# VH-VL binders against Jasmonate-induced protein homolog, part 5

Target 1, 185 residues: Jasmonate-induced protein homolog, of Atriplex canescens (Fourwing saltbush) (Calligonum canescens) (p42764)
Amino acid sequence: MASTQAMGMTEQQKKSVDEMVEKATNMGVNVQAQNSAVVSMINQTNVSMTFNENHNWSGSVVGTGYPKSIPTKQSRQFIHQGDAKDGSQGAVVYYGSNANGEPCGWLLAWCAPTNVTPTKPNRVYVDCGAQSKFDTISWDTIKAKLDVGPATTNFTDVDTETTIAAGVTSTGSFASVGAAFGLST
Short names: E, the ipSAE of ESMFold2; O, the ipSAE of ESMFold2 at other seeds; V2, 0.75 times the mean of E and O plus 0.25 times the DockQ between their complexes.

## First folded at step 2 (VH-VL)

Design i11 (framework fv_iluzanebart; at its last look DockQ between E and O 0.04; V2 from the best seeds 0.00; counts 0 for: pae O 15.2 > 2, placed apart)
Fold by ESMFold2-Fast, scan of step 2:
Structure i11 (fold): chain C 185 residues (1-185), chain A 122 residues (1-122), chain B 107 residues (1-107)
Amino acid sequence: as target 1 above (185 residues)
Amino acid sequence: EVQLVQSGAEVKKPGESLKISCKGSGYSFSSYWIGWVRQMPGKGLEWMGIIYPGDSYTRYSPSFQGQVTISADKSISTAYLQWSSLKASDTAMYFCARQYDSTGYYEYFQHWGQGTLVTVSS
Amino acid sequence: EIVMTQSPATLSVSPGERATLSCRASQSVSNNLAWFQQKPGQAPRLLIYGASTRATGIPARFSGSGSGTEFTLTISSLQPEDFAVYYCQQYDKWPLTFGQGTKVDIK
């Protein structure tokens, strides 16, 4: 399905997660713990994206840390090790540009509980738009939105013509989080 | 062997335009970030901004946003730093550097140009 | 912006002596810290990255340590060619920032 919208999660996300798990295991990183999240991000914009910031509600990044850049049309991964009580709950913000060359940001937040239940499910929250939107972030506001979020979501900012789609699923050993940062044009 | 070769020293008057260059060789120019660093006389090092030549994406340090333009021409493996109107306060040594690879991990700079001295005086 | 503060501003040491240079970050930079050496009229030279990993070709007398906000560069037996200005640089968050430098001078 040819689309100018970069809003769907792809099979490439799943393959990238599998490759990251293999590489991380070979480096001695514990991705087999039930409270780990393996996060894969694909840049479907026309230019490179750069890491701006992260936030942790529970758990922290491990291994090689957050990818500092994601080149155009490529994916990058990181591992976030959750705590025993609340699992992996965090957020990342990447900066890039829209089709008009205007500075834009993409925000991914995820919640992968240690024990997934109907009342404590896997959740994601996404946002994108002008870079200035992310210069000062209310993490309490993001957390409130994440806490009622679905396991799969997408958002399009009409003003900047930017899109973001994300999802989170549990596996037998870890949670898999995928996100696509894109343009609506 | 990776090399970054910068253009020669410049002596300019306030209000003049200037474009200095940094030519990469010995690697895939389009695949690595290039950064620009300012060093004012007797002062330390300051990051100005970075560019990914493969798609011309640029990111500026807040202090330099709107003051300079960073660009690249991948057909000749050359990055540029440009001023539309120089000020006496632009007098400094300017270095270009190649950032660690495009894999998205570790943004430290490994390879540096020799520097371009820019002197702006009336 | 993460502010990097180096101390001392100037360190006077004799050849063969141990030199210890400090670098502090205003916020945690994890281990995303590099050390550079700069001699007069020359470009900076990468010594250490990842807080403790020596760059290729850097002598074993140079070592780095620390994580979070407190970092140290140690030169175990100072050689005449080591008299230079040393800069720390964080690459944890944009913008990338340098410390103001520590000048290692002959006693």
Scores: ipSAE 0.278, ipTM 0.748, lowest interface PAE 4.4, mean pLDDT 87
Fold by ESMFold2, look of step 3:
Structure i11 (fold): chain C 185 residues (1-185), chain A 122 residues (1-122), chain B 107 residues (1-107)
Amino acid sequence: as target 1 above (185 residues)
Amino acid sequence: EVQLVQSGAEVKKPGESLKISCKGSGYSFSSYWIGWVRQMPGKGLEWMGIIYPGDSYTRYSPSFQGQVTISADKSISTAYLQWSSLKASDTAMYFCARQYDSTGYYEYFQHWGQGTLVTVSS
Amino acid sequence: EIVMTQSPATLSVSPGERATLSCRASQSVSNNLAWFQQKPGQAPRLLIYGASTRATGIPARFSGSGSGTEFTLTISSLQPEDFAVYYCQQYDKWPLTFGQGTKVDIK
């Protein structure tokens, strides 16, 4: 694909991800979340994003489910309740448009173990690009990348000029996942 | 069209119980957060708490924790606010509100009931 | 909890003029800010969410701006129906909190 897996977030991406992690943390504390991932996503594009699909390796969403849309310059959240053994491990895909009006997708995946240890750390994986990239998703491939991934990462697709950044941390009994869906232009 | 219709005005004495209602129509009641807001005479707005009727999960603002009970009966599309023992300081207008859309957790509220005036006097 | 402080408490403005209302948060709320209008005897009406996005059916003369801790609501040409109390509300952190309100009076 005509994309580069970029290393290191920009200063704006770091700020946005940190804000989303803090928002997820505050919500998780307020609702007394347990063994779960509280996920906060901000849409930094110029159009509303719509929910496309999810995948679960462990756990399931609770409450109102996945946000059906994320309005431009707004954030939306969900809580993904983990299984007793493997915690919360899942992914979501949202669709929107780039600056040229071309259909695009943003993928966020997370791993939030029931108990964080050196061999079972929090992890995130991200991807974005043309919407057609997400016509056929290999969830096994995504999981393999997630299982060796870091707690903070980003990706920029040069062809569509889309970008995504995410981070995850633990607060007591739950994980806070923050993500910024955006444009590189 | 989304509508929230609240029960009528109440005049009560201190120590009496009260349960006021908020009936939703024109949407899937169980899928949207409902919140309660107090407005004391001549004063501003205060969030009291919220409920997700789908599973009855509730959260209270700290100053209202233990002071009121928020509940819902999704089978009749109705949310409730109730007191076991009213105080004169409970005299206020009470509004229910529904969240803007079902894609957010509990952020901002577009649809509001008409309000229920509760007067508590000896 | 996050304290929202509105200024001025009262704003006297002539019809047709611009009104500018301020809202300050005690800590960053990012863009998680809403504005409401309330007239006597009525329920609050959502005007703005996300600091700058107009809610459905809100006239274009209402605009919002700001992020972090400082926010502004602007009414570009006041109409007779715009004389009301305006509240900001943060929704970044529980509990949800309102500012104390700004009353916009006819001068």
Scores: ipSAE 0.006, ipTM 0.503, lowest interface PAE 13.3, mean pLDDT 88
Fold by ESMFold2 at other seeds, look of step 3:
Structure i11 (fold): chain C 185 residues (1-185), chain A 122 residues (1-122), chain B 107 residues (1-107)
Amino acid sequence: as target 1 above (185 residues)
Amino acid sequence: EVQLVQSGAEVKKPGESLKISCKGSGYSFSSYWIGWVRQMPGKGLEWMGIIYPGDSYTRYSPSFQGQVTISADKSISTAYLQWSSLKASDTAMYFCARQYDSTGYYEYFQHWGQGTLVTVSS
Amino acid sequence: EIVMTQSPATLSVSPGERATLSCRASQSVSNNLAWFQQKPGQAPRLLIYGASTRATGIPARFSGSGSGTEFTLTISSLQPEDFAVYYCQQYDKWPLTFGQGTKVDIK
């Protein structure tokens, strides 16, 4: 049975997430992002990942949109523009394969409020596992978990040997979200 | 100096209501999580739930969900723990606590009230 | 919910000696582990957070170690005032949970 255990990030995950947050920060500064989540994702698996879907609770992607693929060992970025009231709140799902070639999915959700406070902080939620886990997504359930979630988190699915880690930091007028999609081997 | 001062001991009968209080001073009350811990006689510590007084966002441990109400009145820097109908099994010491200097999540608590002993007997 | 198991239930140690208390989590809690001391008739006192970081005002004889599922509190030279019950608490995942406690008796 698949593990639901929330674990602290490994040293490698911390490094990878920090690198992705830095890339998101650099992009946000370069484009003078405001009231946005700038998201950077690295594919640490052995195959390319393909965009499956997104969900928006507030705001929308801008510019060139969501990366349609993330090549193995590479990173890709997007900017999610927040609305005036509720900021940027959204999710993405990418598909790939584990080390055994089994179809798997990685889900990243974020909340970047327009005005960050102790009770409305930047938050992330992550999930991964067999691709079938994402056949029917309860976005209400994910939002409930996101609304009480931390600024950094990870998840490991022991059955598929997949893992995901993410973090979010405020960087002035925007939030920097970094995520590492990987294998738990 | 951060202080949490709880209301005095209570002796009640089963079926009665009760509201005990925890008054914070020496800090910005509305900006820090407050939690409640139960300790039954001769037993260990149990988290009951937590509240952020700034917007009254509240979480309960599963075994206390629906059994108590946690609330706060930030205008008088006071958090509350309330029962609508006490049971004999509610006999315990109850502590309030304020979070350590952390943000964004519920972690560990450094400042504790002196405790309120609640005795429920027929 | 994450179950925290402490051992031993009671530890008898002479003043000046070393005390070692163990705490095990039913799931990994990474380093999100705190230790508390409680003396009779008193509120708990925070000793250690982050598995190994002493809280402000805690004497250097208290040290914590471990990560994941196994944690240790060490009192390097037990003092008479260290007679108390000690609790570990995880804060990795809601609800926050305490261990059952280890009572340290001073001979």
Scores: ipSAE 0.007, ipTM 0.475, lowest interface PAE 15.2, mean pLDDT 88
ESMFold2 (binder alone), look of step 3: mean pLDDT 92; pTM 0.942

Design i12 (framework fv_iluzanebart)
Fold by ESMFold2-Fast, scan of step 2:
Structure i12 (fold): chain C 185 residues (1-185), chain A 123 residues (1-123), chain B 107 residues (1-107)
Amino acid sequence: as target 1 above (185 residues)
Amino acid sequence: EVQLVQSGAEVKKPGESLKISCKGSGYSFTSYWIGWVRQMPGKGLEWMGIIYPDDSETRYSPSFQGQVTISADKSISTAYLQWSSLKASDTAMYFCARRDFSGYEPLYYFDYWGQGTLVTVSS
Amino acid sequence: EIVMTQSPATLSVSPGERATLSCRASQSVGSYLAWFQQKPGQAPRLLIYDASTRATGIPARFSGSGSGTEFTLTISSLQPEDFAVYYCQQYNNWPPTFGQGTKVDIK
């Protein structure tokens, strides 16, 4: 049994997740596997965001991979298929700009274990700020923070006026991960 | 606001090289896939290939692999379609188009189109 | 490659009447189908994607339906500006492929 929390996703993002699940199923992807994560990201900034990098601790993205860009005020989705032992554990970094046109980055990490328990819960970790913050990422450090992370979180970087919010919840056969990449202005 | 502006019409002879252009404006050029579509006189549309301008990743339709080269120069927000040696059968209207979707490869559709470049190859 | 076949080749309709255009795929393309409108001397314009979702700014008189191998574009009350060639396009399989077009002509 797991405690559930409201997803941080908008109603439009939830609809987009449902559409992505249908499209992936039509491609022959078994999204209903208990070790899958369906990830939805919404770009709440004023410019398009570009995929920079990913990291896999457990599992891998399926289909054609991560969205290369997320247009302003739109959401994009991907499916990350977990392995049988540890489930879906990964991270993505997107680059964009803040309200002042300064280069910024947003990092989302998630853990959707194969068996959700109180000691192995769904969890997320987020970070954002200047793009230079993500020039050299210590994935071991991110993993350590993710391992003790909550199911729902948010962070604001005061210096760049950037924000990020994320949540993860189990939806029967898969985990649903939502994230909003935004500005505090 | 979003515009794709293509280079002007070309009249060439068989065996000549050609490079036509498609300049994007009003959006982040490096954030969207650009595709090329051929329309032969009196015929329908044929998808040629796509490029992601930020890293120049290309993907060609098998029918056009080796026939043309797609490239981009992100510093001037311009994509290119190039032939090393034109044939009379290359006579067609060529469109560039922006694809506003990433992720799954089967999910390609174009939302904004250039005005087209007419290429006439005759002797 | 998946072959897309449109019918009829030409459809003659009076203004205010309903037009129904068909598109058939040689194998299932799920719901990964788009419809485009092209007027003489112009670039194509996206009307419908994901078989039934209208693109931004497209009038409600345009609707799409179908899945698998059989798809329909309906124009409920044809306006003078709707006389054009219409193309379907699948994007389920690489490469994406277009139908040969249906010309909607004035009766």
Scores: ipSAE 0.005, ipTM 0.484, lowest interface PAE 12.0, mean pLDDT 84

Design i13 (framework fv_iluzanebart; at its last look DockQ between E and O 0.03; V2 from the best seeds 0.00; counts 0 for: pae O 12.1 > 2, placed apart)
Fold by ESMFold2-Fast, scan of step 2:
Structure i13 (fold): chain C 185 residues (1-185), chain A 123 residues (1-123), chain B 107 residues (1-107)
Amino acid sequence: as target 1 above (185 residues)
Amino acid sequence: EVQLVQSGAEVKKPGESLKISCKGSGYTFTNYWIGWVRQMPGKGLEWMGIIYPGDSDTRYSPSFQGQVTISADKSISTAYLQWSSLKASDTAMYFCARIGEDYSTYYHAFDIWGQGTLVTVSS
Amino acid sequence: EIVMTQSPATLSVSPGERATLSCRASQSVSINLAWFQQKPGQAPRLLIYGASTRATGIPARFSGSGSGTEFTLTISSLQPEDFAVYYCQQYSNWPYTFGQGTKVDIK
C-alpha cells in the first residue's frame, strides 16, 4: 500500500489537491511556487480524526484553514502560504484512536524552503503513538529533527500499532505535501 | 574535537546477550541523531536504525525491527545497541554515526563515525 | 526499499589518473545522495552530500554530480591515499540504503 511505502499522494488525493487549489484561487488566495505548501492528509484509520493543534515556524495557513475533522478513509487538504525568506514550515497534530479504541495522535511537520538547495532541501518529520505523547510538545525539538529529515519518511509505533507516512515534492507551482495517518493492523 | 568512541571488541556464543556502546564528545549529544550501521565480514554497509537522544525517539530499519534494541542515556552522552540472544549471523563490525555538523542544522548526512566494534559470535 | 547499485565493482587506476564511479537508484532520490570513502580497517568518511556538495575538509579533487536516479563520483588526479572502497547512500526515503560499494585499486 501507498501508506506503508511512504510514496507520493494517491490519485484521489491529487484530484482533491487540484480542487482545493482552484477553490482557494477563487477566494483570492495566491498559491506560489515553493513559497507555499498544499498539504493533503488521508485518514486510513477506522474512525474519524480531529484537529488538535498546529505550529508555524514560517508562513501560515490560508483559505478555509485546517480541516477540523478527517472522516475515516477520506482525505482533507489545506494550503499553508510561506513567507518570501523561509517558505512554508509548519506542523499539525490530529487525534483519533487505534484498532483497540485507545486514544492516539499523528503529527506531521514539513519544510518547503523558498529556495531548495542541498543544505536547505524539502523535508518532513512524522510521529505517532499514544495521545499522551502529544500533551506537551517541544516545538524546538520537532524543528531540530525536521531540519535534518528526509523528503519522504514513515514511522510505526509498535506499542499502539499506529503508522504515519509522508513526503514533500516541488511541483513547480507549489510544494506538495502528502501524508497518510494509519494503523499497522 | 567532535568524536564518537565505541566500546571494545566482543567474542560471544550463540544465545548470549550483548550491549555495545557509542559515546559522543565535543558536541551537544542531545541535538543530533545517532545511527547504527552493520558491516558483515567482506560485505557492504547496512543501516540498522537511528535514535534522537534528546527524547529517545527511535526508528528501525524494517530488517532490524525486533532483532535489536537501540537506546541512549543522555546524562552520559552514550548510545547503545543491544541483543537479547545473539546468533552466528550477527558476526559483524558495528559502527555508530551522527547526523549533521555543529555549524549547520541543515546538514543531512552522517558526518562523524565511531571507530567500530567488532562482534564475533561463534560456537 | 530503494535499491542502490554501484558500478564498476572494482576499478584499477594509476596515480594521477581520473576515476569515475557510478551509482544508480531504483527510483528517484532527487539530490538526497551522499558518497562515503572507507579505507581498510577504518570507519566510513563522508565525502559528498546533496549529490554535489563537498563535506568539510574534503579535497577539491573529489566531485559529485547527478540527480534523480543516476549519480557520479569523480576523483581527478588520483592519489595513493585514495585507495579505498566508495559507497553511495540515499537519504530521501527511510530506510536509508547504501550501494554495494566500488573498490578503487591504485597500481
Scores: ipSAE 0.308, ipTM 0.766, lowest interface PAE 4.4, mean pLDDT 86
Fold by ESMFold2 at other seeds, look of step 3:
Structure i13 (fold): chain C 185 residues (1-185), chain A 123 residues (1-123), chain B 107 residues (1-107)
Amino acid sequence: as target 1 above (185 residues)
Amino acid sequence: EVQLVQSGAEVKKPGESLKISCKGSGYTFTNYWIGWVRQMPGKGLEWMGIIYPGDSDTRYSPSFQGQVTISADKSISTAYLQWSSLKASDTAMYFCARIGEDYSTYYHAFDIWGQGTLVTVSS
Amino acid sequence: EIVMTQSPATLSVSPGERATLSCRASQSVSINLAWFQQKPGQAPRLLIYGASTRATGIPARFSGSGSGTEFTLTISSLQPEDFAVYYCQQYSNWPYTFGQGTKVDIK
């Protein structure tokens, strides 16, 4: 059993992120994605989540765009097509509620460079907590953290008992991003 | 049990208004796009537009922008297609369809279709 | 918008034989292509999505292939219930567009 407040991912979080990376990989292979981030997110909370906003540092979403809703215990996917020079770099924020019905938010950011190198790896950043935390987002601050961030990470907000984990893996000509939006309880 | 059930056939005169309905059941209506497709007598399928009932985000094919209104009432899980002034050329079969969830593509295919509503406009 | 062109317009085939239907897109749609079957007086039925993936409940005699701009639906051994009109549809970009249809008739 792993602590829900540990700095590393729990066994449950790792399993969930791995499943979402696999879903993203399968989608990216099937559609022959190139120079893109294929993103799969699972809602492990007790209520549906709704899309709040996105941010692009490079690239843009394709197709029907960002999922407008992620039903409880279901996953949704999108593809973020990268620019030729800087690849796919973006973020999304979804809103939902914690176990007590309090409004909360989950933020996922990713960087999938066009050409992955030892000094330009795939990276993720995550955050979660009370919805009001996301009223004013400093995208410059998030980018700075993302630019030095790891390929896998998690965060648990003790006050709201929300948690989030994410990972990114390079698969051929695209990056597979998996994320689990959840509760620490 | 996932179903889309459309309102019954309509016989109308040119210039009259009409609103036909598409009721979803067996799934969470607000979480899926609903599209409308026209089929003129003896002709093929023609995509008219799409709505996301959760927030009423509505997109039209250019050929239909300004010609019809697509709307939804999420409280009763129902989408609508509406004309303010019918023309004889509006005589057609009209289908509603849901965009399903699938992981194979950037978009998802129409997986569930209503039975169709025949609209006849003649004097 | 992306124009989808189907060929042939009609295809006369005997029961038990193979039918091959073609669909061409005016620009690449990757694998974002679906095939539908429609019988007279009925709603369309999803057969294939993602160019090659069979929808739930679709018999194995239906197969799809292709990517980019050229796609094929194959019915390996036609059954009496397969005589219908078949439509391809791209769903890469809104507006979604359909081909004009291929009618598969008994020969």
Scores: ipSAE 0.006, ipTM 0.568, lowest interface PAE 10.1, mean pLDDT 88
Fold by ESMFold2, look of step 3:
Structure i13 (fold): chain C 185 residues (1-185), chain A 123 residues (1-123), chain B 107 residues (1-107)
Amino acid sequence: as target 1 above (185 residues)
Amino acid sequence: EVQLVQSGAEVKKPGESLKISCKGSGYTFTNYWIGWVRQMPGKGLEWMGIIYPGDSDTRYSPSFQGQVTISADKSISTAYLQWSSLKASDTAMYFCARIGEDYSTYYHAFDIWGQGTLVTVSS
Amino acid sequence: EIVMTQSPATLSVSPGERATLSCRASQSVSINLAWFQQKPGQAPRLLIYGASTRATGIPARFSGSGSGTEFTLTISSLQPEDFAVYYCQQYSNWPYTFGQGTKVDIK
């Protein structure tokens, strides 16, 4: 059978990402004329996830910051306010466990440029796996991948049996980012 | 049901120490910020500070930095507000409140409030 | 810090009439704005969050609008139980700040 690394989103992943994009869109209905990203993440694992780290290339989170945790089977949201020059570009890492109780991490990165064009679209990048994978992150490497990345993507780590999928779309003056943090079947 | 229950009213003299409590129940205590809000007699609401009990990340309003200590004991789902030396100007109602990270909600502050603890400081 | 300014300080409105309360932020808070109701001797009660979303169990007569620096709470048909002080609060930037309050007196 084809490797999950070579395939697009599963039907369940697409449904989950679409639901998270819808939640982000609904949250942003009053966020007009802003160069922001509204991010919604669902935890489809069996344990709570905890916030580990963020990175900003442009813009910054508003409010109380990034959700400190994402309970099992629940979603959480945040707004990342973009700056006038480069919009909203950032990343978050959440830690949790796989089905065997092994420590794991999930990384979501997004780019919502100030002026979205067909050649400068909104983009996402994802990664997941053993927690130690995220002990030292090369943000320059992730940015390079993000800069050539698609509007939807997924990744499955076969060793930990973790998976992640994400999508981004434009809604008015902001980008709606949806992500599903999960376990592979 | 989700509740925050605060300790009872206190009558103190200037210079005494005090620690008041706020116990959460009906939800996962370590997953939500808890804030403290002061209301002086006949006045409005003032945000004092906030704590994330899961890792004790604590942040203070500049007006209260160094004036109080906010802490939590996650093993008993309780947050605390503490003074090392009370002043008469500390006489106020003190509320604890949870910041909602409710599923499917937009960002908002203080969706669940404790009943308040009246602290009276007088000679 | 972001200063939240409410107006008017006191508003007298007859039952059944519309009440309009204003809140202005000293800098943009996007939609990170909440409204609270506080009755004498009680804890504040969340009415509106995200500038315009009613909290669970809040009657439809309460509505919020605005974004950026200008916000409005509207009570479309004032009931006797709506006598209270109303506070706006921003949660965009540390430290969170409240407006000074608008007291709604039933005429």
Scores: ipSAE 0.007, ipTM 0.497, lowest interface PAE 12.0, mean pLDDT 85
ESMFold2 (binder alone), look of step 3: mean pLDDT 91; pTM 0.928
ESMFold2, look of step 6: ipSAE 0.006; ipTM 0.559
ESMFold2 (binder alone), look of step 6: mean pLDDT 90; pTM 0.923
ESMFold2 at other seeds, look of step 6: ipSAE 0.006; ipTM 0.514

Design i14 (framework fv_iluzanebart)
Fold by ESMFold2-Fast, scan of step 2:
Structure i14 (fold): chain C 185 residues (1-185), chain A 122 residues (1-122), chain B 107 residues (1-107)
Amino acid sequence: as target 1 above (185 residues)
Amino acid sequence: EVQLVQSGAEVKKPGESLKISCKGSGYSFTKYWIGWVRQMPGKGLEWMGIIYPGDSDTRYSPSFQGQVTISADKSISTAYLQWSSLKASDTAMYFCARHVDTYGYSEAMDVWGQGTLVTVSS
Amino acid sequence: EIVMTQSPATLSVSPGERATLSCRASQSVYSNLAWFQQKPGQAPRLLIYGASTRATGIPARFSGSGSGTEFTLTISSLQPEDFAVYYCQQYNDWPYTFGQGTKVDIK
């Protein structure tokens, strides 16, 4: 359906998540606390993407932090440790370029509650387009959209020909968040 | 087993063209980046550039942009490094290496070719 | 580009001694740091990736540590076959860059 799968992460992304969890555990990070989100992002654009900013509604990034760059055709992962009350709720923005070399941005927001229930489910929200769209972000607006968001989603910005797809699911040990940043070509 | 096998040593004169090869076997060639590394006699390692054979997406180190051409032929699982006009300063050992990206967690060069010695002299 | 600086340039040690090699990045590379061993006439051999993960087949005497900008390779009990040049390499940003190398030589 989408140009990129939602929470049917690629086999490469699933293995990347498993390896990230194993290595983080070896570094002393407790990802088995069931309030962590392990986020995997794949860059399906033609250029490297660069980390621009993040926002935390609850929880914070741990371990090696946010990947500074995501090379083209590759995936990168991070762990976001949720707080005891509200779990892991955050967002990241990466910058890159579209097929025409125009500056573009991709935004991923996720909500992985400490106790997932039908009334408090895992959620994602995505957006992409011209880089200028992300010069002034209303985090309250993003949060409002995230709070009614689905567990899997996709978006295409026709003007820049950029796409983004994402999903979140509980593994029984942590929340697995997958996202693909791409072009609509 | 996973292997990268490079073409044999080359002895050339300045101004001549050259194309050396790196053939992958034992893995899905189109799913891994192949990088090229130069080592001048008695010197350290210099990363030259990288290619994704699946779509020939190629990136160069700024120091090598315009000096060499990196290409690949996915039908025969082979990557290439090419000079249009060799200089004496191109005398070096050239290595190809596979970048690990199966898991996305590591992009280290896990498998290396044996190297191709290129000697450019009058 | 990110500049990788290794120290010392040459480390003289006796067999059975501990060797400690340092690598510094001009900017954070997180844990995207690899260590390679190169012997004369041979291709480089991957020892450590992800700053601290031993590659397949690498002896337990080799260990890596560090994150961000400061990294260390330790060889706990140097064997005769360990006398070689060691390179660190960041793979966080393109272009990927190597340190200038540390030669581990017999004392």
Scores: ipSAE 0.005, ipTM 0.473, lowest interface PAE 13.0, mean pLDDT 85

